# Designs tried in a protein design chat: VHH binders against o75319. Part 143

Target 1, 181 residues: o75319
Amino acid sequence: GNHIPERWKDYLPVGQRMPGTRFIAFKVPLQKSFEKKLAPEECFSPLDLFNKIREQNEELGLIIDLTYTQRYYKPEDLPETVPYLKIFTVGHQVPDDETIFKFKHAVNGFLKENKDNDKLIGVHCTHGLNRTGYLICRYLIDVEGVRPDDAIELFNRCRGHCLERQNYIEDLQNGPIRKNW
Below, E stands for the ipSAE of ESMFold2; O stands for the ipSAE of OpenDDE; V2 stands for 0.75 times the mean of E and O plus 0.25 times the DockQ between their complexes.

## First folded at step 10 (VHH)

Design hg3 (framework vhh_h_nbbcii10_fgla; at its last look DockQ between E and O 0.01; V2 from the best seeds 0.00; counts 0 for: pae E 25.8 > 2, unsure alone 61.2 < 65, placed apart)
Fold by ESMFold2, look of step 11:
Structure hg3 (fold): chain B 181 residues (1-181), chain A 125 residues (1-125)
Amino acid sequence: as target 1 above (181 residues)
Amino acid sequence: QVQLVESGGGLVQPGGSLRLSCAASGFTFSYDSSYALGWFRQAPGQGLEAVAAISGSGGSTYYADSVKGRFTISRDNSKNTLYLQMNSLRAEDTAVYYCAAKYPWLDSRSEYDYWGQGTLVTVSS
């Protein structure tokens, strides 16, 4: 089982830092065992992730992994010791309130611990788009008070791809506020 | 959403007993060969050690030599819960204990894909 995730090749590996925030989004890095079916320019390993972040003159301070599996890479495969958190997030459905709370709690904890540096929170799901974009935008809306359309536009521009799932977009634009427990 | 939640850790004296539980959700235990369940532990300053495992069919169990005869892995599919009964505890059993599952399909190179948050067991006078 080293199957390349569907459409994974179609997405930019790493986005840009979202201005005014501590977020950067990317698609799931793939450990070396996946590279047999990839051209060299298609590879995006844990090492490639860190190199691309350094090319942007940035540094990761936390990785939040929203996938259900560790098949793509393990925290031990990262070239640097960086805090790593897995928050299991169901695809294709708007994340439930417990998942949203876990994400907000992790972000708030990071910001408290890292108030004196400029390190980024890296967030990914499989493609770094729908689940990733939803949770980042949900945080910006609920905690930072950003207007839904502004959060979505900022994410889309910085990721380099637009959010695709209409149910996510609709929930962000018109859904209920979420309480921070 | 697969979730594994450990409970039952705590402080015990040497020679004592504890039972760890791992409640699963988003994944239903059944008797088939598509998965395996296990307990791992990590003592301070050490790597992860596989403690015990049980196959999805229930036909195969594995124990680390250090716990054989003292620990028993079991499960109750009707409660979707995995257990580790730990008897005759020793100071060297002090560790964070993790519940884990590997799923889907058996592959000899398969790793455990799903992990709980861990529960601390401290064995001390």
Scores: ipSAE 0.000, ipTM 0.069, lowest interface PAE 25.8, mean pLDDT 82
Fold by OpenDDE, look of step 11:
Structure hg3 (fold): chain B 181 residues (1-181), chain A 125 residues (1-125)
Amino acid sequence: as target 1 above (181 residues)
Amino acid sequence: QVQLVESGGGLVQPGGSLRLSCAASGFTFSYDSSYALGWFRQAPGQGLEAVAAISGSGGSTYYADSVKGRFTISRDNSKNTLYLQMNSLRAEDTAVYYCAAKYPWLDSRSEYDYWGQGTLVTVSS
């Protein structure tokens, strides 16, 4: 139903662009039906997302939705000009290789198709933190060759919140590189 | 403390199948994916060989070339048990099979921290 996700209010709606990347992380926007359960200042709709991105003088070129549900908002709530990709990602556990591959493939495809602009890849899970942070960092580590600690620090700083899941952090720091194909 | 106990070994004819089990205690598969599990084997007079491995999330698997297509590593979180399904067994698969774990997660170059006692698999006509 329209139950507000646990701790959803505790996180900043939108992070900052990660310097040197096309990534921006945010918490899941909630469709209008959720507004009844929120204070006005707590509301964060798909429309609000785009407004906040614009306030940062940025533009979204792709939204990757990592939530494992479809109850939060509909793709129809988004502008037609921004492609939407759903990657069902289970929470709390390290994403599997298929999920990682799907994410990498989507990012690489976007970058290939958007070389002529500076549009951002918006990534979110429920809180836009753990799953989101893991996959972004995994990409930076595996594809861009970034040191794990540097990737994590960069994400945390830009998101305004730190990765919380120890299993994610440990996998990023000590886990093997995942195949990029 | 972490403990691994293998079972399921025995005598089987070439072409036969066998399923090994490794019951793990001291950590929980379902709550923490910051581990890796693997099967190793040692044939008579030979060194230890990696057979298969699986990440804590279950999303990453590895197989030695010699067993690809024949062996399957899997886990049951509800039972906290690792499995190795061995099909199309060959004489050269004869070995003591060991279950091993890395916990917490360590880099791929690190040795496995915990080992079972092993279970003997004999493939003979």
Scores: ipSAE 0.000, ipTM 0.242, lowest interface PAE 15.5, mean pLDDT 90
Fold by ESMFold2-Fast, scan of step 10:
Structure hg3 (fold): chain B 181 residues (1-181), chain A 125 residues (1-125)
Amino acid sequence: as target 1 above (181 residues)
Amino acid sequence: QVQLVESGGGLVQPGGSLRLSCAASGFTFSYDSSYALGWFRQAPGQGLEAVAAISGSGGSTYYADSVKGRFTISRDNSKNTLYLQMNSLRAEDTAVYYCAAKYPWLDSRSEYDYWGQGTLVTVSS
């Protein structure tokens, strides 16, 4: 089935680049087989994603897909020049330390390999909000030393939607810093 | 052309230790940190099993449950060499061990396309 994710239409397709960072967040793109259930103005394919990023005068250098499924779009339809990294992340639960470590390592590796350009790290889950916002904020807090409330505010403003899951917000504000061993 | 050459295999008694090396040519670990490197093994009559992997930057490691706590993967960028330190060896660790590389490491679409010829490790009394 080509079932549209619940509430997917409620969210803006793509946020703005988070100033002072290389991050941009968006909701999951849906391949053409989903378009039969969408009005033209609701369509958001992988091609639409790249078009919207270009409209902001930005360029993607990495896509990190946090969904716990492969059904929404084919990674093989993405440009060969833009790496696609899958980190299977279950919804509702605060991501575990292994997932946080994988995310931080990927971001650090990308930044080290892309210090001579200004390409963005695109991060998405299903809605580009809770898992996406958590991991981006976790990185900013733990690695960049950003204050939790500042990280959350920056993400909310740039995504155009506020983090919704209280357990995620609570962990960011009051949880331990995740130091990778 | 990318080439991987394993060494260090041999006969060892149960409970012993052995260190495998994988020398890379055609790319450099320091310059081409975008490669992921791993160790795979194939026991007689069995399929290929992933043993351990290290990301291009060296900051992330993976271990199969069967070897976790006994084996350690490491990288020496100055020697362009990948290592597998194997401790507390068991008869079931007997296999041909292969070094492999994939590029780019940050891309889940990439495959391990570069393989060594393998080095035999025999664990027996």
Scores: ipSAE 0.564, ipTM 0.846, lowest interface PAE 1.1, mean pLDDT 89
ESMFold2 (binder alone), look of step 11: mean pLDDT 78; pTM 0.799

Design hg4 (framework vhh_h_nbbcii10_fgla)
Fold by ESMFold2-Fast, scan of step 10:
Order: structure tokens, then sequence, then C-alpha cells
Structure hg4 (fold): chain B 181 residues (1-181), chain A 124 residues (1-124)
């Protein structure tokens, strides 16, 4: 059946906006069909996501979904006013250059089209941690010139959980900057 | 102090109707509320079942498949009260019904607030 992702309950549903950026990270929302497998305090639907972000006095302008599956929720479960972008990523491996450049392109395009507002780019994978944190930090390092340790610390603090995958951390700290499209 | 108090339970015949009420204190039912509200039930010898839920700001509702088309959840923010309108009641709806509030902010999401429950018996 449609099982709750491993360790999904161990993570806060949604972090805080990363100051100085338009990013907010969260774990994958689960459509209502999953709620019979969850205690009420564990539920985190697409509706729950938008309510939690509104409670922070923030507004989503884009969702980037990094999961390799469509089983957790459908784009149709989101408000029609919020663009949805799917970038299929596999877990455990550092995202490849094509994936990194797709992410950078989407972020840059959003920022150019949203200069006159303060709407956020919401990014999630399954836990909103490893793939999510990697791509956000990679963007900050490569495009914004943030020092790797500073990007990682900012993400960890705002997400409320530390990046766990050593290969991702090593790539961010010591890997090449991806400057080419 | 968050407190939920249910009322409106009782004995009703099959095919009848009841309206349950849940009065909340310690927080308010504004559109900016940190709480989603729901109804749960536990039948004799069964586990806890989610029945219906309503969001604070979006006007979104959830219903269990067993009650869709028969039950309606609503909230009155001016009275700080949650309702469950139960129509076409069946013997299988016999249960203790609980009102619950779920926190939406990270610091509140670990805590569920529950009422004491109200018994609904559907019998001739």
Amino acid sequence: as target 1 above (181 residues)
Amino acid sequence: QVQLVESGGGLVQPGGSLRLSCAASGFTFSYDSSYALGWFRQAPGQGLEAVAAISGSGGSTYYADSVKGRFTISRDNSKNTLYLQMNSLRAEDTAVYYCAARGWLPEYSKYDYWGQGTLVTVSS
C-alpha cells in the first residue's frame, strides 16, 4: 500500500524563510488518503503547508518538487495560483549537473519575474533535508557567492534539521563550483 | 490553557439526525488560527477513527469515506464553536465522538488537544 515515507515523521513539516533569500524548505506534503495512517498532529497535507506558511506571514510563489515519485500528492492538490515545477532527483547521489542547472534556471527565472513582490520559492524532497538542502546551498554558493559553511549553517538553522548526507556536505564544501549551464 | 468541550450526544434511532458541538477555550477561531479542527470517534472494541476535519483559513474539509454525504463539519468563529451535523445515522455510527485541535505551527504541531468525548448511540 501507500506507506508513509521512512522517517518522515521525524522532521518538522516546514522550516523558516532563509533570511536574505527567497527560499523556504519543507518535507513532502501527503494527500488526504495518507491521513488515516497518521495521528492528527502528524498530518501535513498540501493545505496544511499553505496554512503554516501563511501563519509565518509568508506567501508561496513557486513550489519545486524534487521527489522521484508522484504518489505523495498531485499538482492538482495545490492552489492553481502557485506554479509547480517537478525536477526528478534520485536519493543518495549528489544531484548531477543537469539537475543543478535546471534548479538554478528555475530559481533565476522566478526571481526575475517576481522582483515586485516578496513571494517565496518552496523546495522539498521527501524529508526536505538532503536533496533540498544540497540544491539550495549549491545555488547560494555558485550563484550568490556564499561561503559553503555559511550556506550549510543558514539552511540547517532555518530548516531546523542538519544536512545528514556526508557526500552532499563534502561536495558543497570541497566540490567544484558549477558555473556552466 | 487549551480546552475543548463536546455536547449534543445522545440516543437516536436509525435514519435520525444529531448535531454535535465543540466549544473551544484558550484559543480563537480566527482565519489566522494556528489550529485545524476535527472530529474523531471510537466505537466499542475499535480503534480511534478520523471522521471529519476543517481548516482554519482555506475553507477545506475532509470526510472519512464511511460518512461522506451524511455528515457535515462546520465552524462558527464568532462563537468559537465547531459543529458536526450527522444525518442518516446508522447503528455503525455508535461511538464516543471526540473534538480535537491540531497545531499548525512547528511549536504547536506536537500537541493534540482533545475533548472528553460525547457518546452517540444509534439504536431502536
Scores: ipSAE 0.000, ipTM 0.098, lowest interface PAE 20.1, mean pLDDT 83

Design hg5 (framework vhh_h_nbbcii10_fgla)
Fold by ESMFold2-Fast, scan of step 10:
Structure hg5 (fold): chain B 181 residues (1-181), chain A 125 residues (1-125)
Amino acid sequence: as target 1 above (181 residues)
Amino acid sequence: QVQLVESGGGLVQPGGSLRLSCAASGFTFSYDSSYALGWFRQAPGQGLEAVAAISGSGGSTYYADSVKGRFTISRDNSKNTLYLQMNSLRAEDTAVYYCAAERWLSKYPSAYDYWGQGTLVTVSS
């Protein structure tokens, strides 16, 4: 297989559901070919993802993959009943307005189609932290009217790791609200 | 090892109702968790057709277009039992009904490794 992503082992595989929302964040699952470079306790395959979410008494209804690559796992490694959406995002940069709009549209569409159940929207980038946390918090601030510091605190607590990129944090706290149209 | 045992099949008149049950056991593996369970049927001279399926948590369900609105899949995790409530039965519902278990919810028979023996449902005259 390909090289394991830098610092991937430093992060918890899956966070907890963010209370009052349908969001759960996790790091990128790695297909079987990566496992020979991992100790058994470090493995986090697509199978492991669904097992860990079931252990929390939760169920995924949608996966949004924010990585800029398809090398870590294939959509075919996921249950065929769970929709998979790819939104290519570059790391280090605050996601652009088009990316933010695509994310908001996908979330709103899922919630409209799933109002009769309690299924979760699973969101990940490589580490399930910076791009993932930014887009989830941006949604909560812009669409749900959550205060920026409250959104960030909720994400950090539930993910088990704090957002690391200062430019992302600054945009969430002080940046403009992105209007949907 | 997963063991599945179906019951509740029989003869019923068109427009009638039946409830099928599937008792599941043996959900002990390296990653112990509730399995997705499905009902499949095979009419005489036909291949296996997905009827309905339910995820381990019970939060996700699938129904074939031919049964949607007439059949309801449910599970009782305290009894480790799967149910299929079949209402407004038609002659075309005549088939052997199989319970199947797999790690993931799927509408494709080929995805399922664990199968019961089947129970016959006949909808006649």
Scores: ipSAE 0.000, ipTM 0.106, lowest interface PAE 19.2, mean pLDDT 83

Design hg6 (framework vhh_h_nbbcii10_fgla)
Fold by ESMFold2-Fast, scan of step 10:
Structure hg6 (fold): chain B 181 residues (1-181), chain A 126 residues (1-126)
Amino acid sequence: as target 1 above (181 residues)
Amino acid sequence: QVQLVESGGGLVQPGGSLRLSCAASGFTFSYDSSYALGWFRQAPGQGLEAVAAISGSGGSTYYADSVKGRFTISRDNSKNTLYLQMNSLRAEDTAVYYCAAGYKPWLESRYEYDYWGQGTLVTVSS
C-alpha cells in the first residue's frame, strides 16, 4: 500500500550530526507517490533528505537503510554517487549478531575509505529512532568504547527524539559487547 | 506512544492449546478502527511468517494455510487487547510470536505493519 507509516509525521525528518562521529539519523524518505497524502511542508522525499543535509553544511557518503521493506522509496531515487546499503531489520526485536556485524563492517569500511573527507553515514529505519538508534549506539559502545548512557544521550539529543523501545535500551545498557570480527 | 505487549506464551504438549494476548497502549481499538492487528511468528532458523490478522473493523481476517481451522484471532475493544487462540498445537508451531499493528495494511504482508511487540515464546514439545 501507499499509506504513510504510522506516526511518521510525528518525527523530525533529519537529526543533527552526532559530534565526534560520522553518523546522522533520519526517518525514512517517502517517494513521490506518497506526496498526494502529505501537505507540502510534510513532504520528505529522497531529494528533500539531501537538501536538508546540505542545509546543515554536511554531505552524505553512505546511506544504511534498516527498514524491512522497499515500499517507501527505491535505491534508484538516490544519487548514484552515494552508496546505498540495505540491512533488513524487523522492528520488534533487538538486531541479531549477524545484523550487528554487517552494520559494524559497513561503518568500519566507510571510515577506512573516507579518512580524507568529512562525509557522513546516514542511517534510517521507518522513524529513524529505535533500530537506527540501537545500531548506532551499539557501534559506539562496542567499537569506540563509549559508555552506554553517554551513547544513548548523544543519540537522543542529536536525533531530537528519545529511544522508545525498552528492550533496545536494556540491551545497550546491560547486554554483552558483541565481538563481531 | 504506541506500545504492544505480548503475553501467554509457554511450553505446551502437542495437541494442547494456548491463548496469546497482546495489550495495546497509545491508541484505542474503538477509536482507531483503521488499525489492523496481526500475529506473526519466527521459528528457529526461519524467516518471519504471517499467522493471522484482523482488520480494524473486525470485518476481515487472514489465516495462514498452516493454521486455518486450528487458530482463531479476535479483538476485545473494551480491553484494548488482541488475542490468538491456538488449538491442536504441533511441534511445527514452535516459534516466537509477535503482535503487530498497521494502518489499513494488506493483512498478510509483514511490510505493512509499523508497530511491533517484543514477542512471546511458544514451545510445543513432549
Scores: ipSAE 0.000, ipTM 0.099, lowest interface PAE 21.3, mean pLDDT 85

Design hg7 (framework vhh_h_nbbcii10_fgla; at its last look DockQ between E and O 0.05; V2 from the best seeds 0.00; counts 0 for: pae E 20.1 > 2, unsure alone 64.3 < 65, placed apart)
Fold by ESMFold2, look of step 11:
Structure hg7 (fold): chain B 181 residues (1-181), chain A 125 residues (1-125)
Amino acid sequence: as target 1 above (181 residues)
Amino acid sequence: QVQLVESGGGLVQPGGSLRLSCAASGFTFSYDSSYALGWFRQAPGQGLEAVAAISGSGGSTYYADSVKGRFTISRDNSKNTLYLQMNSLRAEDTAVYYCAADYRPWLGSKAYDYWGQGTLVTVSS
């Protein structure tokens, strides 16, 4: 079933726009079938996502979904049609070079097509923290030249939660810089 | 079952205009969906070319360089229909035009799941 993901309730639904970037991170929204297992104040639906983004005076122009499953919501559950990309990633492992490259390619393509607006790239995994934070930071380090510790601090502050998985943190700090295609 | 049905093709002289329609059934166009919609074309003996695409929200559009300024993609959610307005037509625009769902030009993939049957546009004197 429709089990609530482990510790999902412990995380803020949506972070803040990361200054100097086009990124905003959030936890996976849950479709209606999950709401019977949630108190009303715990709900975070696709509609709630868009309402929270609008409350920040922002607009999404792309959603990148990093989950390995299709069970949480479907793109048609979104309250408006936003370009949507799913990059299947396995949790608990540093993403492979092919996954990192696909993420970079999607972000660079978005920036080219959206040069004349200020729309954001929304990125999520299950909790919007470890896989999400890794790939955003990897982009900032490899493509924008941001120092690893500065990228991590920016993500943590804007997400409202610190990156937790040590293997991701170590790879960002000490691992190889990945080539851009 | 999802269906896309094109109409509005035909014979047009150079410099003329034509409007293609694509009626969808089996899913509903709405501003709260994430499906992208697009037009592709195939000239005789050629591969498939992306012509134009629009996000479901209408916030993102794509046009091939060869049609920019002449073609306009649009949609009418109340009629569940996608349109391609083609102005200033040229002989090189002669092709079978296909409507497709899930086109995302920034992905570059062949990930479109649904296609129409095609409608022929011939631009000739």
Scores: ipSAE 0.000, ipTM 0.094, lowest interface PAE 20.1, mean pLDDT 82
Fold by OpenDDE, look of step 11:
Structure hg7 (fold): chain B 181 residues (1-181), chain A 125 residues (1-125)
Amino acid sequence: as target 1 above (181 residues)
Amino acid sequence: QVQLVESGGGLVQPGGSLRLSCAASGFTFSYDSSYALGWFRQAPGQGLEAVAAISGSGGSTYYADSVKGRFTISRDNSKNTLYLQMNSLRAEDTAVYYCAADYRPWLGSKAYDYWGQGTLVTVSS
């Protein structure tokens, strides 16, 4: 249905590009049917997303959707020229190795195919924070060799909100490196 | 060829309302998410500003923060016309308003494929 996700209004709609990366995080945009349940200033549609990205003088080259539902918006609501990838990711628990691998594979594929541009990888879950932050940081740690605390700090600063889930933070800081292939 | 023609501009007092229309020819409105229709405005001495937009499918809308709650974008496919309902108008809303159609609206205003000639809206007491 058109139920607004819990605490969805509490988070900034779009973060900033993470310096030195092609990542940008945002909360889930909501299709038009949700607007009747929101104040005008609270609305954040797929079109709002692209306009906010544009206002930052950036361009999305890929959207990775980590939500575990398809009720928030349709891929048809996005420009057809921007690839959309769904990775169903369960909330509140550390993503499994398969999910992590899927994410890394998608990112690496994008980077390989987009060496000639500076388009961004847009990543979102429901709030664009915990699942999103974990997978982005996991990538930076495992693939780019970034120190865990540096990755977390960078994400938090750019998203405008801090990772909230202790199990995610603990896994990033002290968990094992995940298989990259 | 595609042509966009704006109308409905004029002088209005603060707190008043106006409804702008954009009649399109050579371009057929359809339920296709591949394009977007939008309104832009340019105040004297200012740059072009995005005001509102609607996807071809109608499933997504955009409003500038400055007009949210006051302006409403809509379309009538049967008339091939885009509308901008402007309520609670303010002095700072004074500008030339332009209609635009684009298949890549996310790339910015300069990337819009088609533009109207503009219609002047003046909000003054």
Scores: ipSAE 0.013, ipTM 0.284, lowest interface PAE 8.4, mean pLDDT 89
Fold by ESMFold2-Fast, scan of step 10:
Structure hg7 (fold): chain B 181 residues (1-181), chain A 125 residues (1-125)
Amino acid sequence: as target 1 above (181 residues)
Amino acid sequence: QVQLVESGGGLVQPGGSLRLSCAASGFTFSYDSSYALGWFRQAPGQGLEAVAAISGSGGSTYYADSVKGRFTISRDNSKNTLYLQMNSLRAEDTAVYYCAADYRPWLGSKAYDYWGQGTLVTVSS
């Protein structure tokens, strides 16, 4: 479909780097075919993403795309030098343990192989909020030992929007730690 | 040592179906499955194209736009086997099909370390 995602215009395109981490969150970029439905100031293409990251004096080393679709942009719309990882996630339930494992595996491997630089892991779903915030916070809690409320507050502040989905927040605060990966 | 062996290729009519299998040896898919598994193809005169991928325990999948809605990837951990069910086949699907394992996702969705020998699929009337 060439339809703009529901509520997509309501969200800030790109957040700030989360201090003490390599994470930055953003909403899904929309390729050129969507521009007819957007005012110039509403456009957020893959090119716009990289320009906004550069404006923050940051550099992307990996993009993790959590959307369940490939309609919004293609991997070939990204610079060849930036790895693109697709993890298909459904937006209404807490991501399953396999999805959590895959996300952790990607992040751990990136960090291990990028010790000598400060490149960022860019994470997005459709709005860059619920699935994105859940997986980033889950990583910080399970792997880095951050307290759940601290992880959530850090994500909310840096993204510029608060996690909205109560089942995700509840799982982060009171759910089990997934330590088997 | 990891080995992947494809089977199930052959000649099929346009609109027909085939199921490819990839038997893995040298590792197991179940408990410690850090591997994602995938299918890739190379058509005559073209480069290698990613077709489909499936995560460690089978919870998440990927499909190329060219095959989405027609192909289904699945795995049977008890048989250590990866499958590709191909429906509504087109002449454009003619290619050597390869399975791949040992996914390094921090290098992107294309980063696989182990490859099978390939199986030929020809779609022709």
Scores: ipSAE 0.261, ipTM 0.746, lowest interface PAE 2.0, mean pLDDT 86
ESMFold2 (binder alone), look of step 11: mean pLDDT 78; pTM 0.797

Design hg8 (framework vhh_h_nbbcii10_fgla)
Fold by ESMFold2-Fast, scan of step 10:
Structure hg8 (fold): chain B 181 residues (1-181), chain A 125 residues (1-125)
Amino acid sequence: as target 1 above (181 residues)
Amino acid sequence: QVQLVESGGGLVQPGGSLRLSCAASGFTFSYDSSYALGWFRQAPGQGLEAVAAISGSGGSTYYADSVKGRFTISRDNSKNTLYLQMNSLRAEDTAVYYCAKYSRWLDYPSGFDYWGQGTLVTVSS
């Protein structure tokens, strides 16, 4: 099916860089075949993503795709110069420890290899909100020692939308720190 | 049965170049980004080191810090073959090089499903 994800139009395409970090969050880009169902101002293709990030005077160095599908766009729709990582993450459920580990590993690897530049890690799920916000906040809390409420506030402000899933928020605030190697 | 067969290894002088090939059989290279193809190596007396990977779509690549800027991973889906172009070779690149298939990109650099028999690369004068 070539239908627009539910509520996708309700969300801002791209947030702002989270200050003090290399993270930027956005909703899933939609390949050209979806554009017949969208007004011109609603389009958000992979090309549109890179244009919007450039408009903020930022540059992507990595995209982490957390969707549990490949129907929205293909990695070959992205510039060859930008690495793409797929981490299949089920919606509604708090991501499991293995998923959290993979996300942390990818971020740590990127940061080690990009010490001499200021390129961003772009993270998205379908809406760029719940799974995206959870994993970014989990990284900030567990790896960088950010207080949970500060991480959540920073994400909400920069994304332009608040985390909606109460189970995600509860886990971030009161759940255990996931000690990943 | 899935089989990966490496070739192209041999003796090369420091500063030289080699291109390794990995011929795949038992499956066809697809444009599905969920899987990955890669190279890892094992130097004498050392553990396995992930070297490079390319997504199933071919749109994304990874390189270990030790080889970044010197090695290039590529594939030819019409020939069902994965390549590793190795330039500016150093004595420390001496290793058996293995081609690997990862059923999920998220499992890279560990968790490969299949790997080949390996091809020896010796960098020495």
Scores: ipSAE 0.000, ipTM 0.096, lowest interface PAE 19.9, mean pLDDT 83

Design hg9 (framework vhh_h_nbbcii10_fgla)
Fold by ESMFold2-Fast, scan of step 10:
Structure hg9 (fold): chain B 181 residues (1-181), chain A 125 residues (1-125)
Amino acid sequence: as target 1 above (181 residues)
Amino acid sequence: QVQLVESGGGLVQPGGSLRLSCAASGGTFSYSRSYALGWFRQAPGQGLEAVAAISSSGGSTYYADSVKGRFTISRDNSKNTLYLQMNSLRAEDTAVYYCAAGRPWYDSTYEYDYWGQGTLVTVSS
């Protein structure tokens, strides 16, 4: 149904671009049918997402949707000019190696095809925090050689919220590097 | 419409075991094969806590740190039933236990679409 995800209102809609990267993180946009349960200042539709990105003088070139659902919004609610990629991930658990490599492959492909522009990779799960932060940080650590603590701090600062799941944080800090496909 | 009914709750001594069951009724569990299934609990005066979940794709499970190693979640799609095997029970496990079906498996208690009525588990000497 049109049920607002738990704690969704507790999070900033969109973070800031992560400096030195092409990543920007946000919480899941909610289509118009959810707005009757929200005050005007709480609304965050797909249109609101693109408006907020433009207000930061940024432009999305790809959206990676990590939710395991299409109930919050449909790809058709997005501008035709922005590619949409669905990577189904379950909450609570650290994403498996297959999911990590799908994410890395998508990011690497985007960067290769967009080397002549400055468009961003927008990444979201439900809250734009745990699954989103894990996969972005995992990419920075494994592919770009960023130290785990630096990747986490950068994500937390730019998202405006700290990663909450201890198992995700522990895997980033102490887990093995997942080699690229 | 999927309806969920819990059973198996009761009084048990600390260190004991209980097996909770959740049966789909009013509809078919074939709809539930596509759903993530989970167990949640609420102790008197406390908030709702996620206990365990099993993914719609099968083979993926979650456990709260408080129950990991003691509880086991499983599903039998042929019998339209979700189970929670609870071992080494403690007084702090006393709560009403709810089964829930959501599509998909989320990191939020409110992302589950269907909820049972609950079954009381009391752990006391």
Scores: ipSAE 0.000, ipTM 0.122, lowest interface PAE 17.1, mean pLDDT 82

